VHH binders against q9rw55. Designs and how they scored, part 42

Target 1, 281 residues: q9rw55
Amino acid sequence: PQVEQLARQKMWNLAERFVAGESIESAIQAVQALERDGIAGNLDLLGEFIDSPAKCTEFADDVIKLIEAAHAAGIKPYVSIKLSSVGQGKDENGEDLGLTNARRIIAKAKEYGGFICLDMEDHTRVDVTLEQFRTLVGEFGAEHVGTVLQSYLYRSLGDRASLDDLRPNIRMVKGAYLEPATVAYPDKADVDQNYRRLVFQHLKAGNYTNVATHDERIIDDVKRFVLAHGIGKDAFEFQMLYGIRRDLQKQLAAEGYRVRVYLPYGRDWYAYFSRRIAETP
Key: E = the ipSAE of ESMFold2; O = the ipSAE of OpenDDE; V2 = 0.75 times the mean of E and O plus 0.25 times the DockQ between their complexes.

## First folded at step 14 (VHH; framework vhh_7w1s_2)

Design x31 (at its last look DockQ between E and O 0.72; V2 from the best seeds 0.00; counts 0 for: grease 25 > 24.2)
Fold by OpenDDE, look of step 14:
Structure x31 (fold): chain B 281 residues (1-281), chain A 116 residues (1-116)
Amino acid sequence: as target 1 above (281 residues)
Amino acid sequence: QLQLVESGGGLVQAGGSMRLSCAASGSTFRNAMYWHRQAPGKQRELVAGISGDYTAYDDSVKGRFTISRDNTKNTVYLQMNSLKVEDTAVYYCARSLLRGTWYDYWGQGTQVTVSS
């Protein structure tokens, strides 16, 4: 904690590259700045120390405040949440707290024509997350709630296919968690190939697809694929992290592709920033 | 409400040059801007885009057309060189303000006719 405090003071200037500030206001301003460049925003309230049901509910309240603020600022709300942060796995009054809080969040977003992405977490949470996702899509519509699939998992192609009846909006990522070889491809090449498969199959199925990657080879493959199959630029979007490959973000926007940037914000930025530093060569 | 007004179109001979302008009403002209065109019987297609300092072009116009902007004048330009008959179309400027649509404002269009 002491080291963190010192680091926070000294490293904030560096962290600003990857974090859209500590406040809702700063986050909104960051989205507005991106929109000027033809880039949409995906807001993520950072919450690293959520360890009680009460804190989960409070976190959900804060997300709702974010949605309200976005609307007030004339921004269509688009927010990503981890269901664990809002109480997934905690039973309250005979219902999963994560599901209860997700309903509150999505309901608020829907009120303003917004969208909530349920971020996928480690492999142990995939089943429950997809189940809850299905439930929530049924209640609110696929236009207001989406989820994420990770290409490093063996199961992900099957998961994608199993969701086709929902015509779901899915964000495709390579993977963010350390997973064992029993459930995930250990080789990058296999992860990349599976990523392409996920994206292409989802696009061919006519589902809205979020291609969340900074890998230019994959991006180029997607461009070629959609051209070859007559898929319009409005049928999918590229997604990237805030502060990473800003040049590529703007280039894709200039080319007429939909681009959305993932914007983490909040006081608990240090952990996120530390991870980003570790990932950046 | 923001208005986009295209100008500079007309008749030009093949091999000639033409510069289109798109003037935005209002004080906020920092957004990504695009030029589209629609030929008779064809779908509207993206010709060029500018986001910040980054530019992009359709392959059909690459090397011949240049998109640029002057923020002080709230104007985006399309310099068209080495014009071809197939460039004949109504040219539209569009602004991207992401309110659920990636193009929220369009101009009325300006006719460009390239004669052989």
Scores: ipSAE 0.325, ipTM 0.731, lowest interface PAE 1.3, mean pLDDT 92
Fold by ESMFold2, look of step 14:
Structure x31 (fold): chain B 281 residues (1-281), chain A 116 residues (1-116)
Amino acid sequence: as target 1 above (281 residues)
Amino acid sequence: QLQLVESGGGLVQAGGSMRLSCAASGSTFRNAMYWHRQAPGKQRELVAGISGDYTAYDDSVKGRFTISRDNTKNTVYLQMNSLKVEDTAVYYCARSLLRGTWYDYWGQGTQVTVSS
């Protein structure tokens, strides 16, 4: 039998709860179902092994098609991209291809009132990503492009403060990459405490804050913080992963909080999960 | 085409009960529906929300108010018991996320007046 096809079917049986299928149509249907529950979507087209400038530009074209399809379906486009997938680090005509492609993607999103979040990857890309984020906010405005800070990195508090002139929309995450103790907190308690510091400082600075976590203790701390400081529910949102704690997602929505759910989709879901499984002992 | 129509408001004595109804048209009715209120001189505030089987309430009404829905009638309800004078307000039925945007869509409201 075709071993890859059998493995793909078994992996899909496990993954289908967490991935919104392979097509734009299935992703849009998933967002529409979430919106009926009072929950917004954050679309992410999966891509693995994008190893040439041509493939990077094709991936960017596919993201633009997603943005167009979302708009046509009555959804405000909100899409996350990894700059490495669209050519960060690859020179074309004296300019970074990732920046060139990001401009195209963000321009299309802006045309429809949408938003592009620039995902943060491992620590070696933080400097270039923040540099490109600053450039792109200058060109398109903070209402159309945001980025991510990772609480496990020692640098993140300083990075957050350095960006305040932009009035930036930032997603706060703990971090998921293998990072050495020279750049990242080794202890979970320190990561969690720094997560709170990032969120609270960003909120107090008056910036739109995306609280991306499933940790109910942190969620409760954020609820108490915003109440104590008179911060309205329109100043922040909770963000969660598709298929994880759907009960909590709906409960937060019923409480009137803004909730957004990260929706990965695409034909490359198999490669993505295969790599993730192979990297985990 | 979007339409939320509240009904059931009126004058009621303190300690009494009242049920508000909100009839939703077409795609306006969703799993997530909300009741807000606005008292004179105050900002509009969320009173109760429902998303599917999950409900939530403002602390000031918890235990006294119940939000519920009838999917066959595209209607959401607010049962208000043990009413207090401070519950006096215009009550609005609402939904969020209009065309993928954080945009609360409101009905025109129904007045609830609680007399001492």
Scores: ipSAE 0.682, ipTM 0.896, lowest interface PAE 1.4, mean pLDDT 90
ESMFold2 (binder alone), look of step 14: mean pLDDT 85; pTM 0.877

Design x32 (at its last read DockQ between E and O 0.82; V2 from the best seeds 0.84)
Fold by OpenDDE, last read:
Structure x32 (fold): chain B 281 residues (1-281), chain A 116 residues (1-116)
Amino acid sequence: as target 1 above (281 residues)
Amino acid sequence: QLQLVESGGGLVQAGGSMRLSCAASGSTFRNAMYWHRQAPGKQRELVAGISGDYTAYDDSVKGRFTISRDNTKNTVYLQMNSLKVEDTAVYYCAASLLRGTWYDYWGQGTQVTVSS
């Protein structure tokens, strides 16, 4: 156990660039530091792969504690959750546990004028996630709950269009999961092109758009697009990962664009860190 | 609470220079700061911004204006060189504290008039 602790400490020294600490306090401080640069925060409590219904509920409780702490610290709560972490797919008292817990979380956020982003997971969870998203938007409003679309999926352009009646806040990402060619574009060029389509169509529809990418080519295309179509800088925001392209984050903020950083935190940071290292050349 | 007060505006001839100041009082700040301007009959527009050590400028003022800050004085500056008649506007200082939305705090504005 002592050796393990030492190993984790050494690894943490490397991981702290990408993870906003292990505690709520450290996460809040990280957000406050970003806000000094005009950059907003998006907090993500690490803890995916939870299998117990009781643990799912506990996780939701921890997220609620985070929301309370953010409010107490004078930060507008903005939190991302994976519905699987709070019990999606598990039945409790005749209702999906994920929906039940998401409702609790969003209710708390709304109390403080906050926002909850329902992170999109693998393709097998897209239908249920979008259905639950629609339900939750109906209950709490599009200003308090959003979701994510992934450009590498063939269906995503259609999904975006189908949600227009909600006037939804959507984060656009390329994709984070290993998906088969039967459901996702295998070529990066196609993923990138579909990403542009998603962003541009969502912007033209007058919906708030989160452009979550570090791809400068796409960022530049978005800048040109909004300029050409008379879309204001207040109609969307750029989103980036904590610790990645910090220079670009500040540059965009200086340019007057809304910038929000995704901040994972928590004790279960090793898996996340491993993924980040794998992605960093 | 944070209060922003602009100064340094006035009348200047085309081709001249002027330096605007924005002093923050009531609290210590290290946050991103911006200069906006609003000409008669036009919408308010971003002129320059600073985030940390990073600066950015609208294309119309690039190469002529410089935004800077002195944290010891809690003051942001806008050095305006090679002024043009079209630079005539009320100039506003804004701070981004992200307590509500972006640009949470604004100054009262200072008039800059560039004569031909």
Scores: ipSAE 0.883, ipTM 0.954, lowest interface PAE 0.5, mean pLDDT 93
Fold by ESMFold2, fold request of step 15:
Structure x32 (fold): chain B 281 residues (1-281), chain A 116 residues (1-116)
Amino acid sequence: as target 1 above (281 residues)
Amino acid sequence: QLQLVESGGGLVQAGGSMRLSCAASGSTFRNAMYWHRQAPGKQRELVAGISGDYTAYDDSVKGRFTISRDNTKNTVYLQMNSLKVEDTAVYYCAASLLRGTWYDYWGQGTQVTVSS
C-alpha cells in the first residue's frame, strides 16, 4: 500500500502533462485553458474494468454528468466514448446495452448542440461499431455523432467509402491496438500512405474530416491538399493529444486551423498511464 | 459585456504604414486572437493570427504586417507596412471558442483604404 502510494505520486509527475486530473472540475479547467489558446477540447472520461451491465450504465451516467458540467461551464460538449465501456456486446432487454447507453449520451449532447465521437477499438469491434454508428447517425444526425477509422486496417478505405451516404464526421487515426498482419499493415510506410488516402478521400467527398496526428509531414500534406482543392478551413480540423507538441498546437491555431486536443481524465488515470508506459518502453 | 472594437483605419497612400488596434473586453481577450479582412465582393480572409508566442500570416502580407498584443491593455495590434492598393478592405478582429466554435466573435470592423 505504501509502495503503491509512492509509485502513484511519482507517476503523477510524469502523467500530469498528459492527463487532465481526476475530477470533472480539473478537466473543465483544462478545456477552458485550451479554448483561450484557440484550441477546442475532446473530453474522455477514463474507465477501467467496466465489465458488468450495471457498471456500464454507471459509466454512461458519469459521461452524461460530464456533458452537463461542460455545458454549465460554457463549453460546447465534445466527448469521446468507447462503446465497450458503455455495454457494447451485452444484450439487455432485447438490445445491445452499448447502443442503449450511446443513445442516452448522444441525446444529452445533442440537447446542448454537442458532439459524441465513437472511438474505434480493436479490429474485432469494427463491424458492430460501424453498424451502431449508422443507426445513431440515422437517429441523431451526423452533426452530433461521429466515429473513427484506423489507417492501419486494410478494411478502412472500403469502410470509409461505404459510409459516404451519411456524410459522416470521421476521425482518422493510424491505430494503436496490437493487430495481426492478417488485418493490419505491419509497415509504418504503408500505414502512413493509407492515412493520407483516408484523409484525402474523405475531404474530397465533402465530409468533415478530423486529422488526428502529430506527424508534421502528414499535416503539411493536408495543408497543401486543401489549398490545391479549394477546401476551406471549416471543412476539417487537426486533432492532437494533451501535452504532446503544445508548440505545434498553438502554431496551427495561430495559422487559423481548427485544432482539438484529446483530454483524458478520471481516477483511473494511473492504470491508464501505467499501461501506456508499459507499452512504450 | 463582450466587446471587440477595432480602430486605426482610414485612408493611406500606397507604400505607407498604418496600425490597427483591437480593444477587447476581459473575456474576449484570449491568448489566441485574429485579424481578418474583407475586400468588396470577396470572402473574409485570415490576415494574421496569434496564439501565445506563436504568430502566423497570410502569404500576401508576410514581411509587411505584424500582429502583436499588449496584455496590460487587453489590446491586439496589426502593424501594416508597405501598404498596397490590394490591402484595401474592412479589417476585423476575431476570437475563437468564446461561444463554442471557431471565429465565433467578431468586431464591427475598421475600413482601410489604400490609394495609389
Scores: ipSAE 0.829, ipTM 0.940, lowest interface PAE 0.7, mean pLDDT 91
ESMFold2, look of step 14: ipSAE 0.822; ipTM 0.940
ESMFold2 (binder alone), look of step 14: mean pLDDT 82; pTM 0.844
OpenDDE, look of step 14: ipSAE 0.795; ipTM 0.924
ESMFold2, fold request of step 15: ipSAE 0.826, 0.814; ipTM 0.939, 0.936
ESMFold2 (binder alone), fold request of step 15: mean pLDDT 83, 83, 83; pTM 0.845, 0.847, 0.846
OpenDDE, fold request of step 15: ipSAE 0.882, 0.847, 0.882; ipTM 0.954, 0.940, 0.954
ESMFold2, last read: ipSAE 0.818, 0.816, 0.824; ipTM 0.936, 0.936, 0.937
ESMFold2 (binder alone), last read: mean pLDDT 82, 83, 83; pTM 0.840, 0.843, 0.845
OpenDDE, last read: ipSAE 0.873, 0.836; ipTM 0.950, 0.936

Design x33 (at its last look DockQ between E and O 0.79; V2 from the best seeds 0.00; counts 0 for: pae O 3.3 > 2, grease 24.4 > 24.2)
Fold by OpenDDE, look of step 14:
Structure x33 (fold): chain B 281 residues (1-281), chain A 116 residues (1-116)
Amino acid sequence: as target 1 above (281 residues)
Amino acid sequence: QLQLVESGGGLVQAGGSMRLSCAASGSTFRNAMYWHRQAPGKQRELVAGISGDYTAYDDSVKGRFTISRDNTKNTVYLQMNSLKVEDTAVYYCARSLVRGTWYDYWGQGTQVTVSS
């Protein structure tokens, strides 16, 4: 803890590149700044130390406050949440707490025409997350809730196909967790290829697709693909992390593509920032 | 409410030059701006975009057209050089992204006719 405090003080200036501040106000300002460049925002409240049902509910409350603040600032709410952060797997009154809190969050977003993305977590949570996603889409509509598929998992192509009846908005990512070879491609090349498959199949199916990657080769492949198949630029969007390849973000926006930036914010930024440093070559 | 008004269009001979202007009024002019065009019987197509300092062009106009902006005047420009007959179209300016809308404001358009 003491080391963390010292690190926080010294590293904040560096962290500002990847984190949209500690407060709701700073997060909103960051979104506004992006919007000036024709780039949309995806807000993520960082919650690294959520370990009780009460904290999960409080976290959900904070997300709702964020949604309210975004609306008040004239921003269409777009927020990503991890269901574990809001109580997935915890039973309360005969219902999953994560589902209960997700309903609250999505309901608030819907009130303002907003969108909630249910972030995918490790492979052990995929089934429950997709089930809850299906439930929530049924209740609120695919216009207000989406989810994420990870291309490094063998199952992801099947998962995508199984969701087609929902006409879902899905963010495609390579993967963020350390997974065993029994469930995930260990080779980067395979992950990349599966990523392309996921994106292309989802696009061909006519579903809104979020291409969340900084890989320029894949981005170019997507550009070529949509051109070849007559898919409009309004049928999908590129998504990138805050502070990463800002040049590419702006360039894509200038080219007329929809671009959305993932903006983590909150007091618990240190853990996130540490991970980002580790991932940055 | 933001209003976009295009100007500068008209008749020009092939090989000539023309500069279009899009003036924004009623709101902040800091967002990404775009020029589109629509020829008779064709779909509207993106011609050029500017986001911050970054610019992009359709391949058909690359090297001939230049998009720029003057924030002090709330105006975006399209300098068109080496004009071709196929550049004949109504040219529209558009602003991107307010409240989650990618193109939320459009101008009324300005006719550009390039004669042979």
Scores: ipSAE 0.032, ipTM 0.405, lowest interface PAE 3.3, mean pLDDT 90
Fold by ESMFold2, look of step 14:
Structure x33 (fold): chain B 281 residues (1-281), chain A 116 residues (1-116)
Amino acid sequence: as target 1 above (281 residues)
Amino acid sequence: QLQLVESGGGLVQAGGSMRLSCAASGSTFRNAMYWHRQAPGKQRELVAGISGDYTAYDDSVKGRFTISRDNTKNTVYLQMNSLKVEDTAVYYCARSLVRGTWYDYWGQGTQVTVSS
């Protein structure tokens, strides 16, 4: 057996808690198990080496197959995509390929009452992603496409306010990319405080808010905020990673909060999980 | 074939106790199950929830109500102690999520009437 295959198998013994396998079927089964616990899924097809227009369109086709399979299995599709993986920044016939492929994906999701979240990547893509998000909301409606704002970026509070005309569904995250101090807060305390500002301002604006964090202090602050402001549990959800704090996921579900769990899957899981281990020794 | 059947309701004096039962079909019986109530002229409200080993209660019933389950009977219970007139309502058993939609199905409900 090759050394690479042996490493993959040992890594899988560690990874299976955090990754929903390699196939659409395993991902669907993982979502169905979560739904039995009162927890919704957020499916994410993992991809590496999507470096050509043809591969970007093939990846988009695979996302569409996932959406179709989820629907056929009785799951309302909720899928996150990175626009770079479907061709953002690649011109094809005078149009951004990422936008072309995103339209195809969102149209399929909308057909089944589903939702597509446009992941935010590094800071250099924020402008084009928000521009394309605005275009896609105009075409499909805010109930079928959302995006992400990152609290570690200085710009994010202004970006949030600038989008209010869309009544946007936004996932608030802290941020995971290596960003210079010229664009991002270096201090965790500042990132956490800005995270609260983003969440609270979005809730107060009457927009659907996804509170993506495992930080119990922030979760408790959100609970207090929504009670104090008469904001119903239908106005927001907590989002967490597959396999992390399953106790907290179930506790929040028992309390009647909406909980959604990020479910990465695909043959590229090894690269994904290797990065997780490297980030959290 | 989705079925939730509540039973055990009725008339009880304030300070009394009552246990509600919710029999679920096997496919309807989930790790996450809920009790809601609706008083006359009011909206339904969550009373208690369970997901696996985790339970939660509305503040108005904490310490008085207990949700529990028997997986061998596909049944969820609500034990209600120290009942108050304010607890008068129709009580509904509910399951969580199917097809990604929160709170898919409600039972027919069982009336609980607390008299002073």
Scores: ipSAE 0.661, ipTM 0.888, lowest interface PAE 1.4, mean pLDDT 90
ESMFold2 (binder alone), look of step 14: mean pLDDT 86; pTM 0.879

Design x34 (at its last look DockQ between E and O 0.66; V2 from the best seeds 0.00; counts 0 for: unsure alone 63.2 < 65)
Fold by OpenDDE, look of step 14:
Structure x34 (fold): chain B 281 residues (1-281), chain A 116 residues (1-116)
Amino acid sequence: as target 1 above (281 residues)
Amino acid sequence: QLQLVESGGGLVQAGGSMRLSCAASGSTFRNAMYWHRQAPGKQRELVAGISGDYTAYDDSVKGRFTISRDNTKNTVYLQMNSLKVEDTAVYYCARNLVRGTWYDYWGQGTQVTVSS
């Protein structure tokens, strides 16, 4: 904690590259700045220390405040949440707290024509997350709630296919968690190949696809694929992390592709920033 | 309310040059801007885009067209060189503010006719 405090004081100037500030206001301003460049925002309230049902509910309340603030600023609300942060796995009044809070969040977003992405977490949460996702899509519509699939998992192609009846909006990522070889490809090449499969199959199925990667080879493959199959630029979007490959973000925007940037913000930015430093040699 | 007005179109001989302008009124001009064109019987297609300092072009016009902007004049330009008959179309400017289809404002268009 003491080290963190010192680091926070000294490293904020570096962290601001990857974090859209500590406040809602700073996050909104960051989105507005991106929108001027033809880039949309995906806001993520950082919450690293959520360990009680009460805190989960409070976190959900804070997300709702974010949605309200975005709307007030003239921004279409687009927010990503981890269901664990809002109470997934905690039972309250005979219902999963995560589901209860997700309903509140999505309902608010829907009120303003917004969108909530349910971020995928580690492999142990995939089944429950997809189940809850299906439930929520049924209640609110696929235009207001989406989820994430991770290409490093063996199951992900099957998961994607199983969701086709929902015509879902899905963000495709390579993977963010340390997973055992029993459930995930250990080799990067296999992860990358499976990533392409996920993206291409989802696009061919006619579903809105979020291609969340900074891998230029994959990006180029997607460009070629959509051209070859007559898929319009409005049928999908590229997604990237805030502060990473800003040049590529703007280039893709200039090319007429839809681009959305993932913007983490909040006081608990240090952990996120530390991870980003570790990932960026 | 933002209004986009294209100008500079007309008749030009093949191999000639033309500069189109798109003037924005009613708001600050800082957003990503694009030029599209639509030929008779064809779909509207993206010609060029500018986001910040980054520019992009359709392959059909690459090396011949240049998109630029002057923020002090709230104007985006399309310099068209080495014009071809197939460049004949109505040219539209559009602003991207990530609303709806991501183009929230369009100009009325300006006719460009390239004769052989």
Scores: ipSAE 0.865, ipTM 0.949, lowest interface PAE 0.5, mean pLDDT 93
Fold by ESMFold2, look of step 14:
Structure x34 (fold): chain B 281 residues (1-281), chain A 116 residues (1-116)
Amino acid sequence: as target 1 above (281 residues)
Amino acid sequence: QLQLVESGGGLVQAGGSMRLSCAASGSTFRNAMYWHRQAPGKQRELVAGISGDYTAYDDSVKGRFTISRDNTKNTVYLQMNSLKVEDTAVYYCARNLVRGTWYDYWGQGTQVTVSS
């Protein structure tokens, strides 16, 4: 426990570039610094091992506190959540604690003109998450809730099309979970090709598109695509991770593109930091 | 409230030079600032941007225009050289992000007229 705490402190010296600290205050200060550079924030309270309904509701309460603090600091709340962390799953009566908690979170964000992005998790949750996304858009409007599609899943292109009636704000990512070849492309080249298809089709459908990647080839392809199709810079944004390629973030901002940076924070930063190191070239 | 004040515009002969200034109040001034222009009958277009040490330019002005920033004076400049008649427009200083919202906040603009 004492040794663990000292090891955690030593690791923080390495991690502080990639994590916006442990507190709401440090996360807000990080957003404010980004906004001086013309870059918007996407706040994410890190949480792991949320394994009871009471902990799920406590986590949702903490997200609401984050939203309140961001608003009080003069920042439009833009927050990502995982529905599993707030209790996704139907009980015996068909009630879903995650949906109940998501309603509370999105209602608070909407009160302040904010936005909640519903993260996509592993493939087993895609159906319920998209069902709940549709419900929440119907209740709050597409200006206040969005979701994520993962290009490594075979199903994602069809899912994208099925959501067009909502005019949805969607974040396109490649995917970060270990998925079997029965549901996900095993080859990176196929994942990258499908990523381009997701982005381009969503843009052509007239929907707000979040291009979440550090892959410069894909970024360049998006720039060429939007120019060729007369798509304005107000129809999309690039999204990147805190502390990774700050040069590219500022370069895109100087070019007039919208750039948003994912800002993880909280006591559970160690797991996040370890995954970023493993995934960064 | 936010305030951006452009100055330095006027009439200039083709091939000439002109320097635009944009004074910002302290809380309005950002590391990321932009120049846009709007010619008669056209939409506003981005001419140049700066974020920290990074600058970018529209292809039509690359090599002729330079954006710069003086943090001591809270001022952004646009040095325009080798001016062409096609550069005639109202030039606006702007910032693109206000309290977390994508919103291009513009000054009043300054007219630049390039004559043959």
Scores: ipSAE 0.781, ipTM 0.928, lowest interface PAE 0.8, mean pLDDT 91
ESMFold2 (binder alone), look of step 14: mean pLDDT 80; pTM 0.817

